VHH binders against q9ulm0r997to1333. Designs and how they scored, part 25

Target 1, 337 residues: q9ulm0r997to1333
Amino acid sequence: FSIPVHFTNGTYHVVGFDGSSTVDEFLQRLNQEIGMRKPSHSGFALFTDDPSGRDLEHCLQGSVKICDAISKWEQAMKELHPGKSEGGTRVVKLMYKNRLYFRSQVKGETDRERLLLASQTSREIVAGRFPINKELALEMAALMAQVEYGDLEKPALPGPGGTSPAKAQHLLQQVLDRFHPRRYRHGAPAEQLRHLADMLTTKWATLQGCSPPECIRIYLTVARKWPFFGAKLFAAQPAQLSSKENALVWIAVNEDGVSILDHNTMQVHITYPYSSVTTFGGCRDDFMLVIRSIPDKSSGKSHIEKLIFRMAAPKIAEATFIMASYMNHCTTTVNPP
Key: E = the ipSAE of ESMFold2; O = the ipSAE of OpenDDE; V2 = 0.75 times the mean of E and O plus 0.25 times the DockQ between their complexes.

## First folded at step 6 (VHH)

Design p22R (framework vhh_4orz_3; at its last look DockQ between E and O 0.64; V2 from the best seeds 0.00; counts 0 for: pae E 17.1 > 2)
Fold by ESMFold2-Fast, scan of step 6:
Structure p22R (fold): chain B 337 residues (1-337), chain A 119 residues (1-119)
Amino acid sequence: as target 1 above (337 residues)
Amino acid sequence: EVQLVESGGGLVQAGGSLRLFCAASGFTFSRYAMAWLRQAPGKRREWVALIRSEGSTYYADSVKDRFTISRDNAKNTVSLQMNSLKPEDTAIYFCAKGWYSTSRYFDYWGQGTQVTVSS
């Protein structure tokens, strides 16, 4: 058997497997073939898309058989579309991307890991899950344009092999669509989009001769300046922390703990180290986080605070699983087996 | 819009000194690295000196120990003090603005100021 595994940069690699292959064995083969370190070092994991077509991804556990995961997905697809067994039914999509990020593992990164991490970061920038101002957004887009398309081509003379101004403009629009934040372009007039393309051209032109690995290293150096680089962000509504205003926030999960970020600015409100987390998980459509706060100053006693967040049910499960993985890594690192 | 205006160029004899100035406008000057580049007749632009936002300075080997770059954030100016000038330093000198995210790349430069060093 063989199946394509899709990467964050839009490419894929076909991997062979047999009826008994586990996810761990499948990833060992994939990583060897594409130049990735083992998952415990790289933090990358294998995901399936959602059978319903929702913007949801399901992480596959290492002990699960690939054949079983595919069969489960196909069964779910049949249940969602009863009596429609032929003609245009979607197939499972396997995706390989970063799940856990550890600063201690950065020095050992491969070029492939850096490329896929940068591409994943670019997707987060486009989607609005990364703090970026207008000028930085153009610079990041220019770096990815250099990686993907190479040197910016000057408009060539019309004729065989020539690049027309219309073709050049179409390429600039593709670059913006792929690598630039949607929010800075949403509802924009044609003249504003043209001006943005001109600014992108100025930035991209400065990168003449820059190699893809060089641009990727610069991209990641810039992106890693954000303290929450590599964190997984979940949109949530706090029921207790900001109950008066019913404000939307980001719950950011990374190796340092769980943090609450302002939804618009992505500035941190508060960070809870894992040592302060007593209990966590979901019930129904709520994500529950129990924090052991610093001792009450007036009484000298520690108090416990229960935080409740409204989140989509699949995101509650994902957040819980990622927190557990970070906490388990911390425990294993401090107390080796 | 970003504007960079160079001044201070001229004709000088070998061994002489010259000081170039760059007046910047249209951006938050103190936030960005500034550089001097030069282009000799028939050659591509060559980087000469860089000053980062925090004041760190860097020089091309060809001008090291002879040129000094400095900045005045209150006046939005960057300067290049050129000592022990050689005929090989003859070029148009350009002031350049660094990227927001990195001092490795420059996105805007002025029209340049001519420096001619006679033998």
Scores: ipSAE 0.517, ipTM 0.812, lowest interface PAE 1.8, mean pLDDT 87
Fold by ESMFold2, look of step 7:
Structure p22R (fold): chain B 337 residues (1-337), chain A 119 residues (1-119)
Amino acid sequence: as target 1 above (337 residues)
Amino acid sequence: EVQLVESGGGLVQAGGSLRLFCAASGFTFSRYAMAWLRQAPGKRREWVALIRSEGSTYYADSVKDRFTISRDNAKNTVSLQMNSLKPEDTAIYFCAKGWYSTSRYFDYWGQGTQVTVSS
């Protein structure tokens, strides 16, 4: 048996296993072969895609057998899509990416880990889950272009069919589509998109001779200036009075706790450390977070605050699993009697 | 338990003034933004004025320069001074708690106090 494991930079690595192989054993082989630390040091985990095709991933526990996880996925797909179209059968996709990010993980990072963290961050930048201004967004896209394609090449002479400048422009638009925030190009006319591509070439040209590892180190140095680098963000709607300005917020989950960010600016409104989180969970599409506040100076009493957010149930499940994982990380040791 | 109790409502003639008060308990008052909301007959509840935990104030365009929100963190109270009242200001006014210090999103409000402005 063998199966591809995909990474966020679009590459994959085929890993062999047998019917008794656990996820832990599978990942040990993978990490040895690709040059990564084990999950307890890297914070990476193995995921399957959602059988329905929606934007949701399912983390595999280490003790689960790989064959059982594949079978569970296949059964779920059959239940959602009875019968087959000619040539339309889909197979499970395994993805290996960072799930938990601890700032201490930077010590001992391998080049592979840095590459994959940067590629994962690049996907978040493109999707709008990472704050970045227009100038810096082009610099970050250029760094990824240098990593993926190398030095910017001078256009060749016109070839058969006569569209060498159009071919170069097509490549530049592909780079922007992959590495540049979609929100900055939404609805833009073709002339504006060409101007953006010209600005990209200027940034990319300055990276002549910069190696992939160096480009990645620069990328991460810039990205890590955001305090929520490595956090998992969830769009949510606070439960409150109906209003014309009733907009979404980001719920950011990281090693420090649960933070509420402004949806537009991504500026932090408040951070709830895990020590103040009494309980959390979901019911249908309602996510609840229960916070023990510090005592009021005037009253001297601490209080329980209940926060309720509207979120899709699968996203609530993902958020609660990640929160529980962070909370458990600091309490793994047990004192013997 | 969070509790917000409004008072000071009543009947007033157009052009007059009224001051509303809100007594807050059950949470760390000084950490949160506070607001006044209102609900006119047959309409949905709407935002009127906001005061952040650090004291900055914000107003809906319809009440700007006529209403003043203030807070007393020592007494856990919020006030709304309403001047130059118009019949369209007639509503039940609610004191509301934000769920964070700069919030325009509110998770608790009181039972409200009626303000009626006669023409």
Scores: ipSAE 0.000, ipTM 0.176, lowest interface PAE 17.1, mean pLDDT 83
Fold by OpenDDE, look of step 7:
Structure p22R (fold): chain B 337 residues (1-337), chain A 119 residues (1-119)
Amino acid sequence: as target 1 above (337 residues)
Amino acid sequence: EVQLVESGGGLVQAGGSLRLFCAASGFTFSRYAMAWLRQAPGKRREWVALIRSEGSTYYADSVKDRFTISRDNAKNTVSLQMNSLKPEDTAIYFCAKGWYSTSRYFDYWGQGTQVTVSS
């Protein structure tokens, strides 16, 4: 058997497997074939799309057989769409993405790893899960454009071989759609979008001759300046006593712990190191964190805080598993066998 | 255990003033935002005033320029000076602890103190 594994840059690689192949074995093979590091270093994992078509991803566990995972997905698909045989045979999509990010593992990144990280980051930027101003957003988009499309072609003088202005404009729009934050474009009038395209052109033109590896280098260097680079962000609503105001926060999960970020600015409000987390996971329909505070020097008593967040069930699960993974990693690194 | 004890409520005539107090214990007071909430009969609890750990203050529009929130970190107290009280201000007022220094979310609140403004 073989199945395409989709990467964050839009490419894919077909990987062979048999009925006994586990996700770990599958990943090992994939990594070998594409020149990626071990998952323990790269933090990359295999995901499936959601059978419902929702914008959800499901991380595959290493011990699970690929065939079983596929079968499970297919079964779920059938259950969700009873009787509509005619609906285009949606097949499971396997995705290879970074799940865990370790700053200590930056050294030794392969070019492909860097590319995929950058691409994944770009998706986060587009989705609004990365703090970026408009200027930087254009810069970042231009970098990705250079990586994906190469040098911006000068509008051909109306000669027979020049890219039609329409084509050029279309390309620019495509680049914006792919690499520019949606939040900055949403509801923008056509004139503003045109202006944005012009600015993109200007930025992109400055990258003339810049190689993809160099662009990626720059991209990651810039992106990594954000302390929560590589973190997974979950939109959450804290349990509020009073306010009808749907105040959202970001729960950021990374190797350092769990952080609460402002939803709009993404500024960090507070970070809870894993050492302070006593309990985490789903509680009824909510995400719960139990935090042990540092004992007050004055009282010597540690205070336990219970934090409750409203989150979608799948996100609760994801957050929980990611946290667990980081915690386990920390434990393993401290007690090397 | 986190404890918040409100005091200072009572009956006052419209146009009058009250000062509410809250004594906090069981946590590092200086690290957290504090707030006053109120709940009128038949209404949802609403925030009235918030003071961050660093001292910045925020007010609901309904009480802006009339109420003043303050804190004393040395005494672990937060106060609400209420001036120019209106019948609409009648509510149970709660002292609340924020999740963190700049939080608008609260994890603890007191039993409340009744404020009644008579027309």
Scores: ipSAE 0.021, ipTM 0.377, lowest interface PAE 7.0, mean pLDDT 91
ESMFold2 (binder alone), look of step 7: mean pLDDT 87; pTM 0.885

Design p22S (framework vhh_4orz_3)
Fold by ESMFold2-Fast, scan of step 6:
Structure p22S (fold): chain B 337 residues (1-337), chain A 119 residues (1-119)
Amino acid sequence: as target 1 above (337 residues)
Amino acid sequence: EVQLVESGGGLVQAGGSLRLFCAASGFTFSRYAMAWLRQAPGKRREWVALISSEGSTYYADSVKDRFTISRDNAKNTVSLQMNSLKPEDTAIYFCAKGWYSTSRYFDYWGQGTQVTVSS
């Protein structure tokens, strides 16, 4: 058998497998063929798309058989669309992307890992789940343009090797749509959009001759300056606010713990190390965190705080599973001196 | 074409001082942040000082209170005054141009100037 695996940069790779192949065996073949380390080092995982067509993804566990995962997805499609003909049925989509990020694993990253990590980071920047100002946003977009399209083509006299003004403008718009924050362009006047395209052109031109691996190295060096690089961010509304405001926050999950970030600035308000988290998960359609403070030396008692957040049910499940995975990693890793 | 040319490096005794200069050309100097980076043998290139287009200055903890970065927009120069030099400051010092006035990323570097601090 064979099936395409889709990547964050919009490319795919077809992987052969046996009817008895597990996800672990499937990923071993994939990683060898595309030049990536094993999942425990790279933090990448295999996902299936949601049969219901919502913006949901299901992470496949290593012990599961690929054929069983495909069959389960197809069965779910039939159950959700019982009257739909076979000719109108969707096909399962396998996706391979970063799930867990560990700073200790940066040394030993492959070029393929860096490319896919940068592409995933770019998607987060576009979606507004990464703190970036207007100047840096254009710089980062130019780096990805150099990776994907190579050297900026200068408009020349009409000829086979020249780029027409209309085609050049279309390319700049495509670059902005793919690699630039949506929020900085939403509702913007035409003159402001032209200015952004002109600035992008200037920045892209400075990268002439820069190779894709070098552009990716620069991209990640810049992106990793944010302490929450690689964290998974979930939009949430605290149910237990000390103030009378029902403001949104980001719940950021990474190897350091679970953090609450300001929704607008993405500056950290508080970080809860996993050692302080007693209980977490779904609670009557809300996401719950139970935090235990260090025992009071005068009384020997610990303070327990319950935090409740409104989140969509699929996001609650995703946050819960990612926290469990980071916590499990911490219990199996020997603390360095 | 953007060009950055460093000068002022040399050999000094620990506790001494040096002033580095960078002459810039090929771009509108006043619009961009400028920085000094250094690289010691066998080590990674590290940032030491930055001056924004508006004149705000930032320093790495290792050089704070010892080094002072300044710029002269009329002469297109950026300079680094280095006081209380330590053997650990021995490195090739590079002048760098930022992408924007407060950019944390640099797009051009000079060839560098050697600074050697003896003990």
Scores: ipSAE 0.000, ipTM 0.166, lowest interface PAE 14.8, mean pLDDT 83

Design p22T (framework vhh_4orz_3)
Fold by ESMFold2-Fast, scan of step 6:
Structure p22T (fold): chain B 337 residues (1-337), chain A 119 residues (1-119)
Amino acid sequence: as target 1 above (337 residues)
Amino acid sequence: EVQLVESGGGLVQAGGSLRLFCAASGFTFSRYAMAWLRQAPGKRREWVALITSEGSTYYADSVKDRFTISRDNAKNTVSLQMNSLKPEDTAIYFCAKGWYSTSRYFDYWGQGTQVTVSS
């Protein structure tokens, strides 16, 4: 058998498997074919798309058989749509992306890992889950344009068989749609969009002759300046008894712990190291964190704080599993990163 | 509109000194790294000096200890003090604005100012 595995840059790679192939064996073959390190080093994992058609993604465990994962997905589709084909026959989509990020593993990164990590970061930038100002956004978009399309083509001379201006304009729009924050373009008048395309052209032109690996290295060097690079961000609303107005926040999960960020500015409000997290996970329909402060022994006992957040149910499970994975790594590592 | 205008170039004898100036406008000068690059006849442009937004300075080995780059954020000016000039320093000197995110790339350049060092 064979199945395509989709990457965050919009490409895919077809991987062969048989009825006995486990996810670990499947990933070993994939990683060998595309030049990736093993999952424990790269932090990359295989996911299936949401049977319900939304953005829920299911991480596949290494011991699970690929055939079983496909069958489970198909059974879920059948249960959600009994005797019904809304959009025709949907097939499972396998996705390969970074799940866990460790600073200690950066030194050993492959070019393929860097490409896929940069592409994933670009998707987070587009979606608004990465702090970026307007000029930085254009520079990041220009770097990805150089990676994907190569050198910016010089304007064609006027002629009966020359490249049309419409083709050049379409390419610039495609670059912005793929690599530039949606929020900076949403509802923008045509004149503003033209100016944005002109600025993109200026930045992209400076990259003449830059190789894709070099552009990717620069991209990641810039992106890694953010302390929460590689963190998984979950939109959440704190449950408060004294207020009807629930402010939206980001819960950021990474190797350092769990952090609460301002939703608009992405500035950190507070970080809870994993050593201070006593309990975490789903609590009824909410996400719960139980934090134990370091005790001042002369003043008595440690203080316990219980934090409750409203979060989409599939994101609660995702945040819980990612936290558990980071905590497991920390408890087995004697030299923290 | 971003503009960079160089001045201060000229003819000088070996061992002499020159000070180059670059007047910048059209952007928030204090946020960007600024650089001096040069292009000698028949050669590619080469970087000679860089000053970051924080004031850290970096120099090419060929000019280290002879050239000093400085900036004045109140006047939106970057300057290059060139001492102990050698005939091989003869080139057109360009002022350049770095990208917001990195000092590896420059998105705007001045027209350049000629520096000629006679032997």
Scores: ipSAE 0.490, ipTM 0.766, lowest interface PAE 1.9, mean pLDDT 86

Design p22W (framework vhh_4orz_3)
Fold by ESMFold2-Fast, scan of step 6:
Structure p22W (fold): chain B 337 residues (1-337), chain A 119 residues (1-119)
Amino acid sequence: as target 1 above (337 residues)
Amino acid sequence: EVQLVESGGGLVQAGGSLRLFCAASGFTFSRYAMAWLRQAPGKRREWVALIWSEGSTYYADSVKDRFTISRDNAKNTVSLQMNSLKPEDTAIYFCAKGWYSTSRYFDYWGQGTQVTVSS
């Protein structure tokens, strides 16, 4: 058998497998073929799309057989659409993307890892899960345009090999749609979109001759300035945070701990180091964190706080597994972070 | 390793001129915006001039028409020509590397060079 594995930059690589192949074996082959380090170093993992058609991702465990994962997805799709057969269009989509990010592993990154990290970051920027102002957003979009399309083509009159002004405008709108925050363009009038395209043109033109690896290194240098670069973000509603009652927040999980961010500004409200987390996980719609504060010097007593968050059930499972992975790395390594 | 080394500061009388130099190493100089920032006693650090990778220049209102920023990609240097200096230009001047070719965001502060303008 063979199946395409889709990457964050919109490309794919076809990987061969047999009826006994596990996810670990499948990834070993993929990583060798595309120039990635092993998952314990790169932090990349394989995900499936949601059969229900919602924008939810499911991480595949290393011990699971690829054939079993595909069969389970196909059965779920059949149950959701019992009278509708789409033949080959009913194929699971395998996605390969970063799951765990460690600053200690940056020095060993490959060019392929950097490309896929930058592309994943770009998707987070577009979706509004990355704090970025209007000026920097255009600069980041221009870097990705240079990576994907090369040097900006000057508009030419229609002729042999020429690019029309209308086609140039269409390309600029595609770049904005792919690489620029949706919130800065939502409901924007045509004149504002033309102005953004003009500003993008100026930024992109300055990258003339910049190679894709060079643009990617610049992109990541900028993106890594955010302390939560590489963190997995989960939308949640706190049940017991008085000042944030019934308000959406982001739960950000990374190597430093679990943090609560303002949903709109992405400003950090509080960070809980893993050393302070005594219990975590949940079932149904609730995610639970039990936090033990460092003993107060004035009283010598620690305080225990129970935090409850409403989250989609698949997100609860993923947050729990990611936290467990980071905590296990912290507690079982010979050089804790 | 990225290095920025400033030079050219000193004492000058009001109305005089100075030229500052920044020698850059450890990165592909031609691909990044470069800037000059300054910090006066009791004030926050502020940008005064920047130059994009393709040569476009931008100036703070307080120094416009008096200062000129330039770059030499062959020598990996950025310069600031300061004319018609005023006592309020007294500050430590820092060379900074942009995050990107058209950046207004800067890091890798140099050690700085002191400029003192007497009345």
Scores: ipSAE 0.000, ipTM 0.333, lowest interface PAE 11.6, mean pLDDT 83

Design p23A (framework vhh_4orz_3)
Fold by ESMFold2-Fast, scan of step 6:
Structure p23A (fold): chain B 337 residues (1-337), chain A 119 residues (1-119)
Amino acid sequence: as target 1 above (337 residues)
Amino acid sequence: EVQLVESGGGLVQAGGSLRLFCAASGFTFSRYAMAWLRQAPGKRREWVALIYAEGSTYYADSVKDRFTISRDNAKNTVSLQMNSLKPEDTAIYFCAKGWYSTSRYFDYWGQGTQVTVSS
């Protein structure tokens, strides 16, 4: 058998497997073929798409058989569409992307890892899960345009080989749609969109002769300045008594712990190191985090605080699993056999 | 490996002049914007002067008509001529590399050189 594995940059690679192939064996073949390090070093993992089509993803465990994962996905599709004829159903999509990010592993990164990590970061920027102003976002979009399309094609000039104005505008719109934050373009009038396209053209033109690896290096150098680079962000509402509003926050999960960020500015409110996390996971339809405070100097007593967040059920499972993975890494690193 | 090394800082009396130099290596110098930034004790780092790859120059209002930025692409150097210095110009001055030829954003800085202006 063979199945395409889709990457964050929109490309795919077809990987062969048999009825007994595990996810670990499948990834070993994939990583060898595309120039990636093993998952424990790169932090990349294999995911299946959401059978319901709501952009929810499921991480595949290394010991699971690829055939079993496909069958489970097909069964879920059948349950969501009972009695539906074959003609209207989707096929499973396998995706390969960064799940865990370790600063200690940056030095050993491959060119493929950097490309896919930059592409994934770009998707986070577009989705609004990365703090970036409009102007810097245009510069980042220009870097990705240079990576994907090379040097900007010159405007239509008299003679053969000129690019039509309509074709040029279509390309600029594709670049903005792929690489620029949606929030800066949502509901924007035509004049504002034209201005953004003109600014993109100016920024992209200045990158003439910049190679894809050079653009990716610049991109990641800029993106890594954010302390939460590589963190997974989950939109959540603190389930507390509020007289006026239920403020939305981001729960950011990375190797340092679990952080609560302001939803609009993405400024950190508080970080809970994993050493302070006593219990975490789903509690009914909410995400629960139990924090052990530092012992009081006067009483010597440690206090426990319980935090409850309203969050989409699939995201609760994802956050719980990622936290467990980071905590397991920390435990293994501290006390190796 | 990008390296930026500043020199030329020192102590000067108010109204005096200093010339700062930055030696750049590890990248194609002629393709990138270069800048000078400064940081006074307890204050945020602020930009002072910027020169694009093609030679266009820009200055912060606080230093206009007093400071001049220039570059020598053959020697991979950028310099800052500082005239009519004031006590408020006292700071550590940093050389910075832009992301590309007309960039107003910077990805590398030198260690800095101290400029002290006494009254």
Scores: ipSAE 0.000, ipTM 0.161, lowest interface PAE 16.6, mean pLDDT 83

Design p23D (framework vhh_4orz_3)
Fold by ESMFold2-Fast, scan of step 6:
Structure p23D (fold): chain B 337 residues (1-337), chain A 119 residues (1-119)
Amino acid sequence: as target 1 above (337 residues)
Amino acid sequence: EVQLVESGGGLVQAGGSLRLFCAASGFTFSRYAMAWLRQAPGKRREWVALIYDEGSTYYADSVKDRFTISRDNAKNTVSLQMNSLKPEDTAIYFCAKGWYSTSRYFDYWGQGTQVTVSS
């Protein structure tokens, strides 16, 4: 058997497996073939897409057989689309992307790891889960355009052997759609979109002759300046607000702990180190954090605070699993052999 | 629209001095690194001097101790004082605006001003 594994940059690699192959064995083969370090160093993992298409990615556990994971996905697809013909039914999509990010592992990164991290960061920028101003957004889009398409080609004279102005504009729009924040283009008039394309052209032309690895190094150097680079962000609404306002926040999960960020500015409100988290996970239909504060100086008694957030059910499961993985990793690395 | 306009170039004898000026408009000047680059006949553009938004300066080895870059944020200008000029300094000098994210790339240049140093 063989199956394509899809990467954050839109490419794929076909990996062979047999009926007994586990996810760990499958990943070992994939990582060797594409030049990735083992998962404990790179933080990359294998995911299946959601049968319903609702962005409910499922991380595959190492002991699970690939064949079993595919069968489970196919069964879920049948249950969700019982009246759908087989000719129109989607097939399972295996995705490979960063799940856990460790600053201590940066020095050992491969070029493949950097490419896939940058591509994943670009997807977060497009989706609005990364703080970026309008100027930086165009520069980051230009770097990714250089990586993906190479040097910007000048418009040719009209003819069968040249690139028409319409084709050039289509390419620029494709670059913006792939690598530029949707929020800066949503509802924008045609004149503003044309202006953005012109500014992108200016930035991209600057990169003529820049190699993909060099563009990726610059991209990551810039992106890593954000303290929450590599964090997983979950949109959430605090349930304990006395206001009737629907106030959103980001819950950011990384190696340092769980943080609450302002939804619009992405400025940190508070960070809870994992040592302060006593309980976390789903509580009824909400996400719960139970925090043990520092001991009261007068009594020596710690205060316990329970925080409740409204989150989409699949995001609650994802946040819980990622927090558990970071906590487990922290415990393991603090207690050496 | 970003505009960079250089002035102050000309013909000077070896050992002489010139001061170049660049007038900038169309962007928030005080927030960007500014640079001077030069291009000799038949050669590629080479970096000469860089000044960051906070005022720190850097120079190419070929011009270090002879050239001084400065900026005036109130007037949106960057200047290059060139002392002890050599025939090898003959080039078109370009004012350049740095990227927001990095000082490795420049996205806008002026039309350039010619500097000719006679032996």
Scores: ipSAE 0.365, ipTM 0.751, lowest interface PAE 3.1, mean pLDDT 86

